# Designs tried in a protein design chat: VH-VL binders against S-adenosyl-L-methionine-dependent tRNA 4-demethylwyosine synthase (TYW1). Part 26

Target 1, 149 residues: S-adenosyl-L-methionine-dependent tRNA 4-demethylwyosine synthase (TYW1), of Arabidopsis thaliana (Mouse-ear cress) (q8rxn5r50to198)
Amino acid sequence: GKIFFISQTGTAKALAQRLHELCASNDIAFDIVDPHSYEPEDLPKETLVLFIASTWDGGKPPKNGEFLVNWLGESAEDFRVGSLLLSDCKFAVFGVGSRAYGESYNAVAKELSSRMIGLGGLEMIPVGEGDVDDGELDRAFQDWCDGVI
Below, E stands for the ipSAE of ESMFold2; O stands for the ipSAE of ESMFold2 at other seeds; V2 stands for 0.75 times the mean of E and O plus 0.25 times the DockQ between their complexes.

## First folded at step 15 (VH-VL; framework fv_nivolumab)

Design r12b (from r11b with heavy chain K103R, light chain W94Y; at its last look DockQ between E and O 0.78; V2 from the best seeds 0.00; counts 0 for: pae O 5.2 > 2)
Fold by ESMFold2 at other seeds, look of step 15:
Structure r12b (fold): chain C 149 residues (1-149), chain A 121 residues (1-121), chain B 107 residues (1-107)
Amino acid sequence: as target 1 above (149 residues)
Amino acid sequence: QVQLVESGGGVVQPGRSLRLDCKASGFTFSRYWMHWVRQAPGKGLEWVALISYDGSKKYYADSVKGRFTISRDNSKNTLFLQMNSLRAEDTAVYYCAKRSPYRWFSGFDYWGQGTLVTVSS
Amino acid sequence: EIVLTQSPATLSLSPGERATLSCRASQSVSDYLAWYQQKPGQAPRLLIYDASNRATGIPARFSGSGSGTDFTLTISSLEPEDFAVYYCQQYDNYPLTFGQGTKVEIK
């Protein structure tokens, strides 16, 4: 399995590391992956992926995830791309955002989920929605982790 | 077993409207981009329109653009073609077609039996 | 739009003979080309996709070749059920287009 972190300030990366440790304590092995160096055309080969993604300025992804997020968007809207491209891939997404962004709250996580579904991915649980400003981010993340495991 | 069944064809006068339905079964309809293709009597095949799996993207052949509307209802596994301002040159058998399930679009692997639309005075 | 021109328009052959059908595109379509068979009163049937791959359930006597602008469908030894009209189709770009057809008829 792979855990992708899409992070600007390190919060999503730190949560990915917590998830990795939690999975290891339950005998579930994952690789932590920075999507910056990941080839998106390899994604159809993955069978289990977890995303922890922050939403940055203007509702856009942090730079390390921009290429992957754009690739997913372009692929999902191209009629020449297979409708079951990711049909062997189970996934889950946890978003790190702030309600101060209004309509952009966790936009990247929601977009990732939408695009993965559109390409045939099998969503394990609903998108987890964390808010860095409400003091409950750790609890929201823990609840999401419990659902994944 | 994949099955596509068109209905709604008939004889109509020019300028009138008709709606075609295509009922799908035997596959996860909501995952597939769907197409309409037509064939005038004694003529070749002409692609008409396509719609994305969620209905958010639609594209039309120039010959029908502005007159035809493709749509879908995923809860009923049904594809639609609303045909307005019909012309004699729209006379054809209309097929709904399913793209192949491969990673990339690789042709239409299943077609319905077709429904005949005749536009004449 | 991309025009596909098929030749010959009609191919008159006997069972057991080899059929060679051509499709020429007005611009490169890479390998995004399919072949279909259509019998009278029936819907088209996918034979070949991506220029050279046989669709599920298609007998080995059907083969496709070519890339770019020039494509060929070959039927190595015609059987009685192979007398039909054959269409090529490109899916490189909108609008999707078909060739005008090649009729393979019995002598």
Scores: ipSAE 0.135, ipTM 0.682, lowest interface PAE 5.2, mean pLDDT 89
Fold by ESMFold2, look of step 15:
Structure r12b (fold): chain C 149 residues (1-149), chain A 121 residues (1-121), chain B 107 residues (1-107)
Amino acid sequence: as target 1 above (149 residues)
Amino acid sequence: QVQLVESGGGVVQPGRSLRLDCKASGFTFSRYWMHWVRQAPGKGLEWVALISYDGSKKYYADSVKGRFTISRDNSKNTLFLQMNSLRAEDTAVYYCAKRSPYRWFSGFDYWGQGTLVTVSS
Amino acid sequence: EIVLTQSPATLSLSPGERATLSCRASQSVSDYLAWYQQKPGQAPRLLIYDASNRATGIPARFSGSGSGTDFTLTISSLEPEDFAVYYCQQYDNYPLTFGQGTKVEIK
């Protein structure tokens, strides 16, 4: 499996490391992946993918994930790719956001889920929605992890 | 077994409207982008329109853009083509077509038997 | 818009003969090309995809070759059921386009 972190300030990266440790303690092997270094055309080869993604200014993805998120969006719009590209891939997404962004709250996580589904991916559980400002991020993340495991 | 069945064709006057239906079975209809292709009598094939699996994206040939609307109802496994402002040159057999099941589009592996639309005064 | 030109317009041949059908694209379509067979009163049937791969259930006598702008469909030994019209189709770019057809008829 792969755990992708899409992170501006390091919060999503730290959560990805916690998820990796939790999986390892349950004898589930995952690779932590910085999407900046990942070739998106390899994604159809993946059978299990976990995303931990923060939303940055204006609802945009952090820089390290921008290419992967754009590639997913372009692929979902391409009639040659359609809705079968990721049909062998199960996935889950946890979002790191702030309700202070209003309508942009966890926009990147919501976009990732939408694009993965549109390309044929099987969503394991609903998008996890974390808020860095409400003191409940850790509980929301743990609840999401429990659902994935 | 994959099956596509078109219906709704007939004879209409120029300027009138028709709706074509395509009922699908034997595959997970809601996972597939769907297409309409037409063939005028004695002529070749012309791609008409496509719709994404969830209906959010629609593309049309220039010859029908603004007059035809493709749509779908995934709960009924049905593809639609609403044809408004019909012209004589729209006279054709209309096929619905399913893309191949490969991860990339590689042609239309199943076609309906078609429904004839005749636009004549 | 990518134009596909098929040649010849008509092939008049007997059962057992080899048929060679050509499709030329107005610009490169890489290997994003399909071939279809259509019999009178029937819908088209997919024969070849990605220039050279036979679709499921297509007999080995059908083969496709080519890339870029020049493509060929070959029927190594014609059977009575092979007398039909054949179309090529590109899917390299929108809009999807078909060739005008080659009719294979009994001599």
Scores: ipSAE 0.188, ipTM 0.703, lowest interface PAE 4.6, mean pLDDT 89
ESMFold2 (binder alone), look of step 15: mean pLDDT 92; pTM 0.933

Design r12c (from r11b with light chain S30D D31S; at its last look DockQ between E and O 0.95; V2 from the best seeds 0.00; counts 0 for: pae E 3.6 > 2)
Fold by ESMFold2, look of step 15:
Structure r12c (fold): chain C 149 residues (1-149), chain A 121 residues (1-121), chain B 107 residues (1-107)
Amino acid sequence: as target 1 above (149 residues)
Amino acid sequence: QVQLVESGGGVVQPGRSLRLDCKASGFTFSRYWMHWVRQAPGKGLEWVALISYDGSKKYYADSVKGRFTISRDNSKNTLFLQMNSLRAEDTAVYYCAKRSPYKWFSGFDYWGQGTLVTVSS
Amino acid sequence: EIVLTQSPATLSLSPGERATLSCRASQSVDSYLAWYQQKPGQAPRLLIYDASNRATGIPARFSGSGSGTDFTLTISSLEPEDFAVYYCQQYDNWPLTFGQGTKVEIK
């Protein structure tokens, strides 16, 4: 499996490391992946993918994940890809956001989920919605992790 | 078992309209982009239209743009082709077609039996 | 629009003979090329996808080759059920297009 972190300030990366440790404690092997160094054309080969993604700058992905997120969007619109590209892939998404941004709240996580579904991925659980401002981020993340495991 | 069954064909005068239906079964219809392909009598195959799995994207051959509308109802596993302003050159057997289940589009692995549309005076 | 030109238009052969059908594209389609068989009164049947891969349930006597602009369907030894019309189809670029067909008929 792969755990992708899409992070501007390191919060999503730290949560991805925590998820990796939790999976290892349950004898579930994952690689933590910085999408900056990942070739998106390899994604159809993955069978299990977890995303921890923050939202930046008007609903945009942090820079390290921009290419992967854009690639997913482009692929979802392409008839040559269609809705079967990721048909062997199970996934889950946890978003790191702030309700202070209104409509942009966890926009990247929601877009990731929508694009993965549109490309044929099987969503394991609903998008996890973390809020850095409400004091409940750790509980929301743990609840999401429990659902993934 | 995958099945695609077209209906709604018939004889109509030029300028009139028809709607074709395609009932799908034996696969998860809502995961597949769907296509219409037609074949004029004694002629080859012509791709007509496609629609994305959720209906949000639609594409048409130039020969039918502005006259034909593809649509789908995933709750009824049904694909539609609304054919307006019909012309004699639209006379053909119309097939609905399912892409192969491979990750990339790799041709049409299942076709319906076809429904004949004849446009004549 | 990518034009696919098939040759010959008609191929008259006997059972047991080798059939070689050509499809040429007006521009490169890489390997994004399929072959179909169609018998009278029936829908097309997918034979070959991605230029050279046999579809599920297709006998080994059918093979495809080529890339770019020049593609070949070969039927190594014709069986009575192989007399039909054959179409190539590209899916590299919009719109999807088919060749005009090659009829393989019994001599």
Scores: ipSAE 0.314, ipTM 0.751, lowest interface PAE 3.6, mean pLDDT 90
Fold by ESMFold2 at other seeds, look of step 15:
Structure r12c (fold): chain C 149 residues (1-149), chain A 121 residues (1-121), chain B 107 residues (1-107)
Amino acid sequence: as target 1 above (149 residues)
Amino acid sequence: QVQLVESGGGVVQPGRSLRLDCKASGFTFSRYWMHWVRQAPGKGLEWVALISYDGSKKYYADSVKGRFTISRDNSKNTLFLQMNSLRAEDTAVYYCAKRSPYKWFSGFDYWGQGTLVTVSS
Amino acid sequence: EIVLTQSPATLSLSPGERATLSCRASQSVDSYLAWYQQKPGQAPRLLIYDASNRATGIPARFSGSGSGTDFTLTISSLEPEDFAVYYCQQYDNWPLTFGQGTKVEIK
């Protein structure tokens, strides 16, 4: 399996490391992956993918995840790819955001989920919605982790 | 047991309209981009149109652009082709076609039996 | 659009003989090419995809080869049910296009 972190300030990366540790303590092997160094054309080969993604300025992905997010969007437009590309892939997404930004709240995580579903991925649980400003981020993350594991 | 069943063909005068239906079963219709392909009597195959799994993207052959509209209803597992301003050269058997289940498009693995559209005065 | 030219137009052979059908593309389509069989009054049947892979349920006597612009369908020993029209199709780029067909008929 793979855990991707899409992180600007390190919060999503830290949560991805915590998820990795939880999986290891449950005898579940995952690779933690910085998507800037990941070849997106390998994603159809993955059978289990977990995303921890923060939303940045204007609903944009952090730079380390831009290429992967753009690739997913472009794939959704390509008739040669279509809705079967990720048909063997199970996934889950946890978002790191802030309700202070209104409609941009966890936009990247929600877009990732929509694109993965549109390309045929099987969503294991609903998008996890973390809020850095309400003091409940760690609880929301733990609840999401419990649903994944 | 994949099945595709076309209906709605018939004889019409030039300038008139017809709607073709294709009812699908035996696969998850809402996951598949779907196509129409036609074949004039005694002639080869011509791709006509395609529609994305959710209906948001539609593409047409130049020969039918502006006259034909492809659509789908995923709740009823049905693909449609609305054919307006029909011409004699639109006379053909019309097939709906399903792409192969591989991750990349690799041809059409299932076709309906086709429905004949004849455009003549 | 990408034009596919099939040759010969008609191939007259007897059961048991080897059939070799050609498809040439007007520009490279890499290996994004399929072959179909169509019998009278029937819809086409997928034989070969990605230039050389047999579709499910297709007998081993059917094989495909080639890449780029030059592709071949081979039927190693014709059976009575193999007398039909054969079409190639490219899916490298829009619009999807078919060759004009090769008819394989009884000599």
Scores: ipSAE 0.295, ipTM 0.738, lowest interface PAE 3.5, mean pLDDT 90
ESMFold2 (binder alone), look of step 15: mean pLDDT 92; pTM 0.935

Design r12d (from r11b with heavy chain K57Y; at its last look DockQ between E and O 0.06; V2 from the best seeds 0.00; counts 0 for: pae O 15.3 > 2, placed apart)
Fold by ESMFold2, look of step 15:
Order: structure tokens, then C-alpha cells, then sequence
Structure r12d (fold): chain C 149 residues (1-149), chain A 121 residues (1-121), chain B 107 residues (1-107)
């Protein structure tokens, strides 16, 4: 499996490390992946993918995830890719956001989920919605992790 | 068994409208991008239009753009082609076509029987 | 748009003979090419996808080869049911286009 972190300030990366440690303690092997170094054309080969993604100002993805997020968006409207590309891939998404962003609250995580579903991916659990400002981020993350494993 | 059944063809005068239906069964219709392809009598095949699995994206051949509208109702497993401002050159058998089930588009593995549209004075 | 030129236009052969059908693209389509068979009054039937892969249920006498701009459909030993029109189709670039067809007829 693969854990992708999409992170601007390191919060999503730190949560990805926590998830990796939890999986390892349950004998579940994952690689932690910086999507900046990942070839999106390899995504159809993955059978299990976990995303931990923050939303930056204006609803935009952090820079390390821009290429992957844009690739997914372009693929969603390409008939040659269609809705069967990721049909062997199970996934889950946890978002790191702030309700202070209003409509942009966890926008990247929500769009990742929508694009993965549209390409045929099998969503394991609903998008986890973390809020850095409400003091409950760690609990929300732990609840999401419990649902994933 | 995968099955595609077109209906709605007939003889109409130029400038009139027709709607074609394609009823699908034997596969998960709502996961597939769907296409219309036509063939004038005695001639070759011409791609007409496509629609994404959820209807978000629609594309048309230049010859029909602005006159034809593709749509779908996933709750009824039905694909539609609304044809307005019909011209003599639209005379053809119209096929509903399903893409192959592979991860990438690799041709049309199932076609309907076709429905004939004749545009004649 | 990518033009696919099929040759010959008509191929007159007897059962048991080898048929070789050509499809030439106006620009590279990599291996994103399919072949279809169509009999009178019937819908097209997918034979070959991605230049060389037989579709489900297609007999081994049908084979596809080529990449880029030059593609070939070969029928190693013609059966009576193989006399039909054959179309190539590219899906590398928008819009989707078909060749004009090669009619394989009994001599």
C-alpha cells in the first residue's frame, strides 16, 4: 500500500507518519510517499492508497501535491482514461483544513475523493475532516485511522 | 449478457427533430462513458458524440455540434441522442456503443443493432 | 483530425487464403488502434484492440500488428464467415476516427 501526504507546513506529513506507525504495529506494510516524486501514471497499479491532504489558502493543494491533483482532474474529463482506470484501487482520504476557510474547508481532500471515485476507485470510508483550529484534529485523525485499519 | 437496444429512428423532413433512446443491460451502465456512432447507408463509420459516466462531460463531432445533444439517465440505464435541425446528411443508422472494460479506452466491445434515421423531403 | 487510410479498398480471395489488410495513419497513434468486422445488416464487431490484442471470443486466425502509423490485420486462413468489411479505428487523438474500410470478398 501507499500513504500520500499533501502538505504545506508539515501537519499532513506528520499525520502520515503516525498512520504509517499505526499500520506497522498492525503488520500492515505501507510506503510513505511524497507525491512530488511520484509518477501519476503508476496510480492504476496501486491496490491500496491512503491520502492525508491539507488545503491551502484559496482551496488550493500544497505545492508537493499540485501535479498529482491536477493529473487526477485532467484524467476525470479524458475519455481515454474514463471511470475504469482505478477500479482495482481501494482508497481513503483524511483532510487537514480549517473551518475558517469557509467553502474551501478541506476542499483538496473532498476533491481528491471525488476524483478517485470518478476514476473507479473504491472508497473505504467517508472523507475524514480534520480542523486545525478546533482542538480536535488529533481525535478526528485517530477516529479516521481506526476506521481505515 | 451485455445488450444495447436503440429505438426512435424513422423518416423525418429536413429541419425536424428526433430523439433516439438506447436501453442498456448486462453491465453497470453508470460506470461507463457511452458513445453514439453512425453509418450512412453504404458508407463508413462516423463517431458522433460521447458522454461521461455521470453526464459531466459531453463531446460532439463538428458535423453535429450545436444541433445534437447527448444525455443519459443512469436510474433507467438509458442513453439519449436529441437530434434537432436534421439535414439530409444526417441520414444514417445510429449505433449506441459501449467502450471495452479495460482500464484504458480500447475500442467499442458492444454495439446495439442500430436504428435508421432517414431525413428526406 | 487523424486520417486513417485503408488499403486495398477491395480484397478478392478464396477460402483458405491469407488476407492482409493495411491501415495507415496520417500521424502516429502509437498502438491505440482497433480493428472491427462488419457484415451486411449487422453492427460492427471488435476484433483487435491496442493494435495486436484479440478481443474476447475472436478466433486465433485473426492477428494484428504494427505501431505508429502502419498497421496490419492478418487473417491467416479465410473461412466463409470472414467475407465482410473491415474497419480500423484510432483512439490516440480527438476526434475518434475510422478508416474507410476494406471489403474482403469471395473470388
Amino acid sequence: as target 1 above (149 residues)
Amino acid sequence: QVQLVESGGGVVQPGRSLRLDCKASGFTFSRYWMHWVRQAPGKGLEWVALISYDGSYKYYADSVKGRFTISRDNSKNTLFLQMNSLRAEDTAVYYCAKRSPYKWFSGFDYWGQGTLVTVSS
Amino acid sequence: EIVLTQSPATLSLSPGERATLSCRASQSVSDYLAWYQQKPGQAPRLLIYDASNRATGIPARFSGSGSGTDFTLTISSLEPEDFAVYYCQQYDNWPLTFGQGTKVEIK
Scores: ipSAE 0.497, ipTM 0.825, lowest interface PAE 2.2, mean pLDDT 91
Fold by ESMFold2 at other seeds, look of step 16:
Structure r12d (fold): chain C 149 residues (1-149), chain A 121 residues (1-121), chain B 107 residues (1-107)
Amino acid sequence: as target 1 above (149 residues)
Amino acid sequence: QVQLVESGGGVVQPGRSLRLDCKASGFTFSRYWMHWVRQAPGKGLEWVALISYDGSYKYYADSVKGRFTISRDNSKNTLFLQMNSLRAEDTAVYYCAKRSPYKWFSGFDYWGQGTLVTVSS
Amino acid sequence: EIVLTQSPATLSLSPGERATLSCRASQSVSDYLAWYQQKPGQAPRLLIYDASNRATGIPARFSGSGSGTDFTLTISSLEPEDFAVYYCQQYDNWPLTFGQGTKVEIK
């Protein structure tokens, strides 16, 4: 399995590391992956993918995830790819955002989920929605992790 | 046992409209992008239109753009082709076609039996 | 739009003979090419995908080869049921296009 962190200031990366530790303590092996160094064309080979993704700057993905997110969007609308590309892949997404962004709240996580579904991915649980400003981020994250395990 | 069954073909005058239906069974219809392909009598195959698995994306051959509309109802496993402003050159057998189940598009593995549309005065 | 030109237009052969059908693309389509068989009054049947892979249930006498612009469908020993029209199709680029067909008929 792979845990991708899409992080601007390090919050999503830190949560990904916590998820990795939790999985390891349950004898579930995952690789933590910086998507900047990941080749998106390898994604169809994955059978289990977890995303921890923050939203920044007008709903845009942090720079380290920009290429992967754009690749997913382009693929989802490409007839040569269609809706079967990720049909063997289970996934889940946790978003790190702020309701102060209004309509852009957790936009990257919501886009990731939509694109993964459109490419045939099997969503394990609903998108986890964390808010860095409401004091409940750790509880939202833990609840999401409990659902993934 | 994948099955695609077209209906709605017939003889119609130029300028008129006709709607084709394609009922699907034996596969998860809502997971597949679907296509229409036509074949004029005694001629080769011409791709006509496609629609994404959820209907959010549609595309048409230049020869039918603006006149034909592809749509689908996933709750009824049915693909549609609304053909407006029909012309003599639209005379053909119309097939609905399912893409192969491979991760990348690799051709059409199942076709319906076809339904004949004849546009003539 | 990518034009696929098939040759010959008609191939007149006897059962047991080898058939060689050509498909030429106006620009490279890599390996993104399929072959179909169509008998009178029937829908096309997928034979070969990605230039050289037989579709499920297709007899071993059918083989595909080529890459880029030049592709070949070979039927190693014609059976009576193989007399039909054969079409190539590219799916490298939009729009999807088919060749005009090669008719394989009994001599």
Scores: ipSAE 0.437, ipTM 0.810, lowest interface PAE 2.7, mean pLDDT 91
ESMFold2 (binder alone), look of step 15: mean pLDDT 92; pTM 0.938
ESMFold2 at other seeds, look of step 15: ipSAE 0.295; ipTM 0.761
ESMFold2, look of step 16: ipSAE 0.465; ipTM 0.818
ESMFold2 (binder alone), look of step 16: mean pLDDT 92; pTM 0.938
ESMFold2, look of step 17: ipSAE 0.347; ipTM 0.775
ESMFold2 (binder alone), look of step 17: mean pLDDT 92; pTM 0.940
ESMFold2 at other seeds, look of step 17: ipSAE 0.000; ipTM 0.511

Design r12e (from r11b with light chain W94Y; at its last look DockQ between E and O 0.93; V2 from the best seeds 0.00; counts 0 for: pae E 3.9 > 2)
Fold by ESMFold2 at other seeds, look of step 15:
Structure r12e (fold): chain C 149 residues (1-149), chain A 121 residues (1-121), chain B 107 residues (1-107)
Amino acid sequence: as target 1 above (149 residues)
Amino acid sequence: QVQLVESGGGVVQPGRSLRLDCKASGFTFSRYWMHWVRQAPGKGLEWVALISYDGSKKYYADSVKGRFTISRDNSKNTLFLQMNSLRAEDTAVYYCAKRSPYKWFSGFDYWGQGTLVTVSS
Amino acid sequence: EIVLTQSPATLSLSPGERATLSCRASQSVSDYLAWYQQKPGQAPRLLIYDASNRATGIPARFSGSGSGTDFTLTISSLEPEDFAVYYCQQYDNYPLTFGQGTKVEIK
């Protein structure tokens, strides 16, 4: 399995490390992956993918995830890819956002989920929605982790 | 067994409308982008339209754009082609076609038997 | 629009002979090319995909080759059931297009 972090300030990266440790303590092996160094064409080979993704200014992904997010969007428009590309892949997404962004709240996590579903991925649980400003990020993350494990 | 069955063909006058249905079975219809392809009598094959798995994206050949509408009902495993403002050159056997199940598109592996649409005065 | 030109228009052969059918594209389609067989009153049947791969259940006497703009379908030893019309089709870009067909008929 792979845990992707899409992080600007390190919050999503820290949560990804925490998820990795939780999985290891339950004898579930994952690789933590910085998507900046990941070849998106390898996604069809993955069978289990977890995303921890923050939303940055303007509803945009942090730069380390920009290429992967854009690649998913472009693939969804390609008839030669269609809805079968990721049909062997289970996934889940946890978003790190702020309600101060209004309509852009967790936009990257929601886009990731939408694109993964549209390419044939099997969503394990609903998108986890974390808010860095309301004091409940850790609770939301733990609830999401419990649903994944 | 994969099966595609078209219906709704017939003889109509130019300017009139007709709706074609394609009933699918033997595969997970809601996972597949679906296509219509037609063949005029004694002529070759012409791709007509496609629709994404959830119906959110639709593309048409220039020859039918603005006149034909592709749609689907995944709860009934049915693909549709609404053909308005029919012209003599729309006379053809209409096939629904399923792409190969590979992760990338690699041709149409299953076709219906076709339904004949004749547009004549 | 990518135009596919098939040659010859008609190929008159006897059972047991080798058939060689050509498809030329107006621009490169890489290897995104399929071949279909169609008999009268029937839907097309996929023979070859990605220029050279046989579809499931297609006999070994059918082979495809080529890339870019020039493609060939070969039937190494014609059987009676192989007399039909053959179409090439590209899926490199919209709109998807087919060649005009090559009829393989019994001499």
Scores: ipSAE 0.286, ipTM 0.747, lowest interface PAE 3.7, mean pLDDT 90
Fold by ESMFold2, look of step 15:
Formats: C-alpha cells, structure tokens, sequence
Structure r12e (fold): chain C 149 residues (1-149), chain A 121 residues (1-121), chain B 107 residues (1-107)
C-alpha cells in the first residue's frame, strides 16, 4: 500500500508517519510517499492508498501535492478514463484543515475523495475531517485510523 | 449477464417529444459512463450523447444539442433520453451502449437491441 | 471532429477467402480504435478494441492491426456468418465517430 502526505508545514506528514507506525504494528506494510516525486500515471497500479492531506492558501493543495491533485481532477473529467481507471484501488482520505477557512474547510481532502470515487476507487470510510484549531485533531485522526485498520 | 433493454420508441409527428428508457442489469451501472448511439434505417452509426457515472457531465452531438437531454437514475439502473422538437432526420433505431469494463474506454461491448423512433408528418 | 474513412465500401468474397478492411482517420487516434460487426436486424457487436485486441468470445480468424491513422481488420478465412457490415470507431477525442462501414457480401 501507499500513504501519501500532502503537507505544507509538516502536520500531514507527521500524521502520515503516525499512521505508518500504526499499520506496521498491525502487520500492514505501507510506503510513505511524497506525491511531488510520484508519477500519477502509476496510480492505476495501486491497490491500496491512504491520503493525509492539508488544505492550504484559500482551499489550494500544498505545493508537494498540486500535480497529483490536478492530475486527478483532469482525469476525472475525461470520458476515456471514466469511472474504471482506479477500480482495483481501495482508498481513504484524512483531511487536515481549519474551520476558520469556512467553505474551504478540508477542501483538498473532499476533492481527493470525490475524484478518487469518480475514477472508480473504493472508499473504505468517509473522509476524516481534522481541525487544527479545535484541539481535537489527534482524536479525529485516531478515530479515522481505527476505521481504516 | 449484462443486459440493456431500450423502450419508449414509436411513431410521432415532427415537433413532438418522446422519452427513451434503457434498463440495465448484470453490471454495476452506477460506475459506468453511458451512451446513446443511433442508426437511421439503412444508414451508418451516429453517436448521440454520453453521461458520466453520476450524471454530472453530459455531452451531445451537435445534431441534437439543445433538443435532447440525457439523464440517469442510478437507484433504478436506468438511462434516459428525452427527445424534444423531433425532426424527420431523428428517425432511427436508438441504442443504449455500455463501455467495455477495461480501465480505459475501449469501445462498446454491450448494446441493447434498440428501439425505433419514427418521425413522420 | 475526426473523420473515419472505410474502404472499400463493398467487398465481394467467397467463404474461405481472406478479407482485408481498411479504416483511415483524418488525424492520429493512436490505438484508440474499435471494430464492430453488424448483421441485418441486429445491434453492432464489438470485435476488436484498442486497434488489435480481440474482444471476449471473438473467433481467432478476426485480427486488427495499425495505429495512428491507418488501421486494418483482417478475417483470415471467411465463414458464412461473417458476411455483414463492419464499422470502425475512434475514441481518441470527442465527439466519438464511426466510419461509414464496409459491407462484406457473398460473391
């Protein structure tokens, strides 16, 4: 499996490392992946992917994830790809955001989920919604992890 | 096994409307972008319209744009084609078509038997 | 839009003969081309996808070749059930388009 972190300030990366440790303690092997260096055309070969994604600067993905997020959006709008490209892929998404952003709250995580579903991915659990400003981020993340494992 | 069954065809006068239904079974309908293709009697095949798996994207041939509306109800495994302002050149057998199950679109592997629409004065 | 031109319009052959059908695209469609067979009173049947791959249940006598703009459907030894109309279709770009057909008939 692969754990993608989409992170500007390191919060999502740290959560991805925590998820990796939890998976390892349950005998589930994952690679932690920086999407900046990942070739998106390899995504159809993946069978299990987990996203930890923060929302940055007006609802925009952090720079390390921009190419992957844009690629997913473009692919989901292409009739030749349709809804079967990722049909062998199970996935889950946890978002790192802030309710202070209003309508942009966890926008990147919600977009990722929508695009993965549109490309045929099987969503294991609903998008996890973390809020860095409410003091409950770690609890939200742990609840989401319990659902994934 | 995969089945597509069209219905709703008939004889109508120009300017009138018809709605075609396509009932699907034997595959996960809600995962598939779906298409309508038509064939005028004695003529070749013409792609008419497509709709995304969730109905959010719709595309039409120029010959029907503004007059035909494709839609779907995933809870009933049904594809629809609403045909308004019908013209004589819309006379055709209308097929519902399913894309191949490969990761990329690779042609239409299942077609219904079609439903005949005749537009005559 | 991408125009597909099929040739010949009619191919008159006997059972056991080899049929060679051509489809030429007005611009490159890479390998995004399918072939269909249609018998009278029936819906089209997918034969070949992605230029050269045989669809499930299609006999080995059918083969496809080509890429870009020039494509060929070959029927190595015609059977009586192979006399029909054949269409090529591109799916490289919107709108999806079909060739005008090649009729394979008994000589």
Amino acid sequence: as target 1 above (149 residues)
Amino acid sequence: QVQLVESGGGVVQPGRSLRLDCKASGFTFSRYWMHWVRQAPGKGLEWVALISYDGSKKYYADSVKGRFTISRDNSKNTLFLQMNSLRAEDTAVYYCAKRSPYKWFSGFDYWGQGTLVTVSS
Amino acid sequence: EIVLTQSPATLSLSPGERATLSCRASQSVSDYLAWYQQKPGQAPRLLIYDASNRATGIPARFSGSGSGTDFTLTISSLEPEDFAVYYCQQYDNYPLTFGQGTKVEIK
Scores: ipSAE 0.274, ipTM 0.747, lowest interface PAE 3.9, mean pLDDT 90
ESMFold2 (binder alone), look of step 15: mean pLDDT 92; pTM 0.941

